# VH-VL binders against Translin-1 (tsn1), part 4

Target 1, 220 residues: Translin-1 (tsn1), of Schizosaccharomyces pombe (q9p7v3)
Amino acid sequence: MNKSIFIQLQDQIDKEHSIREKLTAEVDLLDEKLRVLQLLLANCEQNLENQEEILEALEIIKSKTRGLAELASNFPYYKYNGVWDRSIQKVVYLYLLASWTGRLDKSLRPTYSLLSLSEVGQILQVPVFPEESTFHLSIEQYLHAVLSLCSELARQSVNSVISGNYHIPFEALNTIQKVHSSFQVLSLKNDSLRRHFDGLKYDLKRSEDVVYDLRIHKLV

## First folded at step 15 (VH-VL; from n3 with heavy chain H59K, light chain D95N)

Design q1
Fold by ESMFold2, look of step 16:
Structure q1 (fold): chain C 220 residues (1-220), chain A 122 residues (1-122), chain B 108 residues (1-108)
Amino acid sequence: as target 1 above (220 residues)
Amino acid sequence: QMQLVESGGGVVQPGRSLRLSCAASGFTFSDYYMHWVRQAPGKGLEWVAEIWYDGSNKKYADSVKGRFTITRDNSKNTLNLQMNSLRAEDTAVYYCAREGYDFEAYYYFDYWGQGTMVTVSS
Amino acid sequence: SYVLTQPPSVSVAPGQTARITCGGNNIGEKDVHWYQQKPGQAPVLVVYYDSDRPSWIPERFSGSNSGNTATLTISRGEAGDEADYYCQVWDSSSNHVVFGGGTKLTVL
């Protein structure tokens, strides 16, 4: 029995664990800032004075995302991407939301529009569709983020009615309808993505109900 | 208000077949992914099978693949498990379980039936 | 062939905090769900998506998940909390649902 083989295997295990700890520490710092931005954007219809905080949070998140990308590019992408996958999905989601709500400076699209995956990559200065296995925004991250955006837009439709902004529910419904119809042309064989998409019908129904209530009560 | 009621359990000899049924009420059955989960006496939970909300896709644990068939009839709000070539190790309480839906959260079971006992002996 | 490891039992005094662990390789990258099962009853969901609760579950139940360990925490333990507790994930490599072996919680 060659004991040095097992010592070498243990050394490799320790190295991989050390890499994951380093990446996890960076992701934890990013997650702290994502929580702040998420709260700011959830209340942006009721708090018009928070634009400065939103812009500051967006820049911090962009800087931390690029720092993570630089660190992660030193290691095999598909071995470690599970460490940041959920957090980067949230970065994409919050940038989509910031752009949709008109809170993202230098957005590539007007208010109430969806940024494409390529446009999110340009804004964050992070690769999309790389030829090498380097850090990048994935198609799955983007598609999940779009679906998460729809859930938040349905929720914010209620708040916008309470604050007297009856325009937002119609724009939310329009966006959710376009996402629903666009996803139907995709072949969604990925189990988790299909499950996420199947939930879109609840967001659509909720958004439709808000618009219907506005029309019945002659508020629009 | 919501109910999942399993039936069809019993005592059978090894090599025989049994068909389990789960009747759903109090929710829109055709909107939900459904599962069978089993628990041998005195043991832990073991996932058995999954079926998509429209019946278009199915998955099985390795221990039952090729012997068990999960099906659903959305017009009758029923989930079924056809169990062929039964073995002693298939002895368990069988639960039907509904997969929950929440913002980005899936693959969890938010509602369970009370289970039906299958005993495979001698 | 993803494996979840739970201690077979945990004991706490009434009013104390119970912590039930679920170990798995890189489990912090997965979504962890928790079930309570009392004798002769079906399992009941108590925590999902690492830390979310169904609306009928009291906030005494909380969850966390990081690194190689997920933890179910039950503050102010009561006799009514005595049960078996199972952690559960979905494993993308096998496309299978995986349960831990279960932990028997005793409130002495």
Scores: ipSAE 0.305, ipTM 0.748, lowest interface PAE 4.9, mean pLDDT 89
Fold by OpenDDE, look of step 17:
Structure q1 (fold): chain C 220 residues (1-220), chain A 122 residues (1-122), chain B 108 residues (1-108)
Amino acid sequence: as target 1 above (220 residues)
Amino acid sequence: QMQLVESGGGVVQPGRSLRLSCAASGFTFSDYYMHWVRQAPGKGLEWVAEIWYDGSNKKYADSVKGRFTITRDNSKNTLNLQMNSLRAEDTAVYYCAREGYDFEAYYYFDYWGQGTMVTVSS
Amino acid sequence: SYVLTQPPSVSVAPGQTARITCGGNNIGEKDVHWYQQKPGQAPVLVVYYDSDRPSWIPERFSGSNSGNTATLTISRGEAGDEADYYCQVWDSSSNHVVFGGGTKLTVL
């Protein structure tokens, strides 16, 4: 057994590690910006005052995402996607939320509607459905993001009642119902995604309860 | 108050069968994924089996696959583990555990029973 | 199979900070959960999703996860913190839940 073989293996290990470190560094920067936007979008009814900040945050996230995409495109997707999957999922989620709440370009989709994966890709200027060998927004990332959106809508639905915005719970319920129906026709093979979808039932119930309470009190 | 109570443990000979049960209370049992986790004496934790909230899917560790069967009865708030072809290495305290639910957090166990001891010896 | 590696034991003085590590290949890309098990008792969840904490767990318990190492940090260590601590992940390749070997924490 030649020691040279092990040296070569070590070199490969080191190279892979270096790549992961570079990717992680970019993802960390992205995550910092995601936190900012998440805070800005925490309440649907309170975000109008911070519209400029939201747009700025969205542009920064777009730029960071594109930068990550460029870097990641140099490497096999499925070897390194674990480094950015969660962060990219969050990117998609926040763009969905921004659009749904009317903080994004309304020419693409009206308020209280769901952006498609293709539309998100177009907005971020990153590939979707692609070669699968290079960086792209995956179907799984999108589906997770949609489910996360539903959870957030359910949460904000409750909060909106306190603020007297009684239309939001109705719109939230409508969206969640549509998402629920749409997911039912999908053949999900990913266990994580299945679990996430199962959680949607709870979100749906929560939203229904809020709307029903509003109806009982003749507020909607 | 949430509670998980295991039962059915005991001493059995190799090759025999044993059925464990876990009684759940204090929460909506049908909304949660449930698991069995075991711990051999003086050893660490080992995941055994998983069952989905409606029983539609089941997963097993390789060490028990083909021998153990996880089931649940949501109408009775019970989780079960049928153990067949028992081996000495199956000797352990068996815990039922609830999988927590918190948005995108999965595969963590937020509540555990006190466990039931299974001893397989000749 | 995916393997999690923990030190067999960690010792700290009362009031000092204990750090328990959990090593795994690219574990930073996984969600790590931590459990405390006192002698003769069932495990108790202390940290989940890398750094989240159940409401009934003191703030002294915290978690982090990066690269190849996850860490459970216990600040202001107390005698009551003596226990075995286990890290845990779900491995997507094998579709199995995986536990670390456990770490015995002693507060001297």
Scores: ipSAE 0.380, ipTM 0.784, lowest interface PAE 2.1, mean pLDDT 92
Fold by OpenDDE, look of step 16:
Structure q1 (fold): chain C 220 residues (1-220), chain A 122 residues (1-122), chain B 108 residues (1-108)
Amino acid sequence: as target 1 above (220 residues)
Amino acid sequence: QMQLVESGGGVVQPGRSLRLSCAASGFTFSDYYMHWVRQAPGKGLEWVAEIWYDGSNKKYADSVKGRFTITRDNSKNTLNLQMNSLRAEDTAVYYCAREGYDFEAYYYFDYWGQGTMVTVSS
Amino acid sequence: SYVLTQPPSVSVAPGQTARITCGGNNIGEKDVHWYQQKPGQAPVLVVYYDSDRPSWIPERFSGSNSGNTATLTISRGEAGDEADYYCQVWDSSSNHVVFGGGTKLTVL
């Protein structure tokens, strides 16, 4: 094989690497902000003292996500989506959580309700259900985020009991049950998503246990 | 305590068949994905097969596809590996492994059996 | 097929930090898991999901993953850490679990 061919291949490799590095840099910045918001949303209990911080964090994440979307739009989506998939999934997850806990604009959805993919896209001002291979929020990202939300709700249900917020476990269970029922009608083709969904059974059980305990103690 | 115990290993001639079993205890077996992983003498780990928690789906390494069959009996907490058309290169310690579950973490093995040795030689 | 590359061996003095690398194309986009295997024993999970650690694994064990390299770090190495270490991923393209070739860690 001609050495020139290898040089061309190396150039291509270098270019792709450079692109990934650029995208990764943006994703890293986004991830830092996601960590902040995640900490702020660590409890379902609404703390008015940190509400402004939550809103600020949401806006920053929105801005960073849009920036990433703009950068990513210059490159083939399916070639590079691995760089941001998890982070974007987390973005969606945190917005779902913020909305569910009533820390996002209540005019969009009531507290303890689930934002749709379209609504998340509208909030973030990024495309969903695109016909073209440009940056977008994918169905898979959204579904993963919903499942992550359920896991988090199950987790926070326990914490809410400790803090005396006994309504949260009930609402969490209701949401998880609805999600579980809804996913059963979906034809999931992605193995990772299937596994994640399978895990929902555990979260459901955990949530049920918490609620049952509360009922036994006549707290709900 | 959680435990996985493999059995059924032995010495067989090429072309023959062998059936491995793994007995699970200490956890809800039916809730977990299970795997077989093997290790040839003095070599590294090689994934062999996967079965979903309810047996609804199975995956195989290319090296064993068409020859090996993974099954499970959740009522008996047992994982099985039917090995047909065995080859010399199938000689290895075969481990039963549980796929862990931790939120968004997948495809990792949190518990392993002690392994059972399979030797294929003429 | 997706390939994970590990150095065959790594040596460290007692009390020093061992670093075992696992190379793979864009491995930073995958979840990397690590296993310890002592002679004659089954593998033991030491790190999963790049950097998470089972509760029974000492804090001396840590993991990182970025770019094309994942790293298992063992701080304050001791004789008991001598073992083979394997990195592992799931490859979505082939839908296969993939192990690295393993690294023999020696504590001198």
Scores: ipSAE 0.377, ipTM 0.782, lowest interface PAE 2.0, mean pLDDT 92
Fold by ESMFold2, look of step 15:
Structure q1 (fold): chain C 220 residues (1-220), chain A 122 residues (1-122), chain B 108 residues (1-108)
Amino acid sequence: as target 1 above (220 residues)
Amino acid sequence: QMQLVESGGGVVQPGRSLRLSCAASGFTFSDYYMHWVRQAPGKGLEWVAEIWYDGSNKKYADSVKGRFTITRDNSKNTLNLQMNSLRAEDTAVYYCAREGYDFEAYYYFDYWGQGTMVTVSS
Amino acid sequence: SYVLTQPPSVSVAPGQTARITCGGNNIGEKDVHWYQQKPGQAPVLVVYYDSDRPSWIPERFSGSNSGNTATLTISRGEAGDEADYYCQVWDSSSNHVVFGGGTKLTVL
């Protein structure tokens, strides 16, 4: 047996394993901060004094996302993107939510509107449409994040009634309706994205029911 | 009450055909991706086929592709599996399974029928 | 052709913690789901999306997934937990659902 070629093969296996371990470690640290921000934004209507905590979490997440982007850009995107795909989708989702709720400092859009994929890329300082296979935010990550935003808006619509903010349900419905209409013109062939979109009808119905109940009660 | 009830199982010779049916009730059937999953006696679970909620797309395990056809009739709340050119290795309990949806979670089976037995023997 | 590997059996003393593993190449990049199957019964979902539980499943069932191994953990094991346990993923490259071979849990 040619021991030299197998030593070279083992070295390659070890190198690729090491790369995945380094990327995973960075993603795990990012995920810790994503959990913190998600909790802060889920209850931001009930805790109006948490703005500094939200801004701090956003800054940390941006820094960690850019650190991951720098590390990952040394390696082929398609080979390793599975390591960060779900976590980067969550980053996009939480930035969309922070912007929509008026909690993102220096957002490119007013409260109750959506950032575009390119605007998220500008804010995070990461590429969106790379010329080569380098780290970037993908269209599929953004589309999944928009759908996740709609689910959270439907949930917050229900909870905002308890908090006494009767404006949120109308803005949530308006956003969910626009997303629903925009996705209707897409030809979604990605199995997971199609499944995610198919769930939007539940968020739409839930949001519609909240608005209907509010309108009925004003007649009393 | 939510139910998935499989029927159409039985004993059949190799090369013959069977059609399995799954009757759904207690939920909006047309909202859900549906699957067939089988289990040979004393063996583990094996995914067989998938159909989208509107019937517009179908997927099959390699072991059954070209021989089995999954269909649904949303007006009758039924899922079907047409099994042609049956082989001894198709002997199994066949389960009708509903794919769940929860925020960002999918591709899991939150409700199963009790199964129908298919035996392929000479 | 993505493959999930489970040990054929696991034994645990009553009241102790059982751990059932599901091995797969880069399984930490996939969502892992777990089913319990008692003799003569259909499978039932116990964990999905790596670590979420259906509302009827007690908190002593938990899941984790990282690297090449997903784990179902059953704390304070009971005789009623004796069953076969299957892990399951969806593989994006094949668009196929894949099950592990199953693990028989014995509480003795």
Scores: ipSAE 0.367, ipTM 0.768, lowest interface PAE 4.3, mean pLDDT 89

## First folded at step 16 (VH-VL; from q1 with heavy chain Y101W)

Design s3
Fold by OpenDDE, look of step 16:
Structure s3 (fold): chain C 220 residues (1-220), chain A 122 residues (1-122), chain B 108 residues (1-108)
Amino acid sequence: as target 1 above (220 residues)
Amino acid sequence: QMQLVESGGGVVQPGRSLRLSCAASGFTFSDYYMHWVRQAPGKGLEWVAEIWYDGSNKKYADSVKGRFTITRDNSKNTLNLQMNSLRAEDTAVYYCAREGWDFEAYYYFDYWGQGTMVTVSS
Amino acid sequence: SYVLTQPPSVSVAPGQTARITCGGNNIGEKDVHWYQQKPGQAPVLVVYYDSDRPSWIPERFSGSNSGNTATLTISRGEAGDEADYYCQVWDSSSNHVVFGGGTKLTVL
């Protein structure tokens, strides 16, 4: 192998690095907005005072996600998806949470229900085609997001009790139970996803405990 | 308090077999993925094997694949490592390690045993 | 195979900040975990998921991960921090856990 070959390889490395940097920059901007929305959605109880902020944050995230999708469409998806997978998963998660809590005005589902992957794609105006080689919301991202939602619901279930919102734990438990049952029929091949699903057992237990306590006290 | 205690280490000749055990206590053993990690004298850490919480799946490093077998008995809170066809390069302290469980964080080890020394020499 | 590269040693004066790096191809896209190992002892988790810290680990320990380099930062270094430090990731391609070579931290 001569020096010329190595120079060509270095050029390719540099190009790939440049692409990743560009994508990372967009993802970083997205992540900043995701943090804002996450804080706004930290409680399941509806706060009319921050509803406009939530909607604004959702629109910004939508815009940033679409921007990322456009940029990413110029490059091989599976070569660079590692740059945005976590962030996009979080996008999906937050939209699921917003919808579940009834804070997504354009939600296609009632409060305390789970948006489908297709519905999330429709809301974000991003393709949902796992077979595509261009930017898309993947099944794995969605499934991870659903599991993350369950964890969050379990967490907020406890918080809702503190705030006197005793209906939330019940709805959370129902959702987690349904998700748990649904995942049991899936043939998961991704080890990370399997581990994440295994964690759902704990979330389910936590949620059950909260509801049981409330029932004992005749609060639900 | 959570505790992992390895046993079964010793000195063996090349080609021989050895069985390591790890006794777990202080946590629900059946809920956690378990691993073996080894460290040759004066060297770094090397992952050896993984077993799922229910034993349904096992993973091995290429260096031990086909020779080592990881198992667990959740009823006894025990993790095992059957080592066959041992080689000099298998000489190491072998640690039992629990895979952490925290939301979306995976593949990290939050608790380790004290380790058991395995020496393979002629 | 995926490789993590650490400097063999890092030295800091007491009270100074130690930084231990862990290099890997696109490591910023992975979750990096860090372990402390003192002589004759088992490893101890000090940072996980890039920057999260177990509750029993002092706030002096922090982590970051971006691009091709993860960094463990130990502020206000003290003699008790002298140890070997290992970074670790899970490689999806090989489906293996991968450790760095370790870094010996000396507090002078």
Scores: ipSAE 0.400, ipTM 0.787, lowest interface PAE 2.0, mean pLDDT 92
Fold by ESMFold2, look of step 16:
Structure s3 (fold): chain C 220 residues (1-220), chain A 122 residues (1-122), chain B 108 residues (1-108)
Amino acid sequence: as target 1 above (220 residues)
Amino acid sequence: QMQLVESGGGVVQPGRSLRLSCAASGFTFSDYYMHWVRQAPGKGLEWVAEIWYDGSNKKYADSVKGRFTITRDNSKNTLNLQMNSLRAEDTAVYYCAREGWDFEAYYYFDYWGQGTMVTVSS
Amino acid sequence: SYVLTQPPSVSVAPGQTARITCGGNNIGEKDVHWYQQKPGQAPVLVVYYDSDRPSWIPERFSGSNSGNTATLTISRGEAGDEADYYCQVWDSSSNHVVFGGGTKLTVL
């Protein structure tokens, strides 16, 4: 005779559904703003007049990330972190890209450099390396974001030649080479992270080809 | 240009073994994660096994773990599946599949062979 | 043990929009890929990473993924779209690839 136990289980199921739905709604709103910023940064070398729009998008994303952090801190982190994991990874990636391209005001690093995980946390005002199970930027999110940055830098390297900016390909190659070397010292046990890293060789090859073509045709 | 060609299928009694081979051409085979996927007659797709591009790691579906062994020989551009202790439920078309890569996307199969039929019956 | 559930069949009139669903617990947190398979042929990738298309796949094929349901949408259905359609994910807890049971699309 344990009917009250099952009523309690149903109540918990309903509560968890409500929590996931609330978190998902906030993540969906964040994702909309991430798409806007991603489009702005994808062609930022070809459209230098969009700086105000980029700064506005960055401010909105920071505010929404902080709001998500406050909401999520009311709930067990590892039970619900799957709801925002991909979206927060994208936040980190876009801040890395904005900093690298010189479009992030008050960046902690000069143009063409990588922010560290700790520096991204400082800029977003979001914890890293938590002492308790609370909302934070994870090492895995950061590592994926760095690899995604390299893919975008390889793509922008190609496009920068078309727009006549021959400096970008050399800086992209330098960054991708440094990331490649740094990741080789890691023992990547996560299957998805390892797959993402293994794809870096294609970004490196593409970036190398652009630089080689520029040197052979004496465009630099 | 790019080809994946499976071979080694046939009719075999339960408890026996077969070895499937997949010959790759038209791409740099050693750069790619490879998989076997099977399809029983009139049924859906079932993932069987995975091998990393350098052969250093392998994964298996629970239904075949301990009986099947995936291997690759990058010098010969071949993927292999050793199937031991075959059962009636292993009857299927077996496909060789290449795992694609695109920015943040992985674990999808962008190219498939045409398959080889394995029939396990007495 | 992660399970993907698809309806066994979907029928649409020519020119109408077909929607093929793929259900899974928290599937919106996973990347969903879709394959088309015509009788006697190998599967062909039509959508990957929830909503991306190979360059040769027309824009009338689209995908979405949220909550517990991913959907393949085929606008302006044609007789040539008749096939079995499979959804697929990778499950991080098991490190296994998982397919749905397949959906037969008919265009009447």
Scores: ipSAE 0.399, ipTM 0.778, lowest interface PAE 3.9, mean pLDDT 90

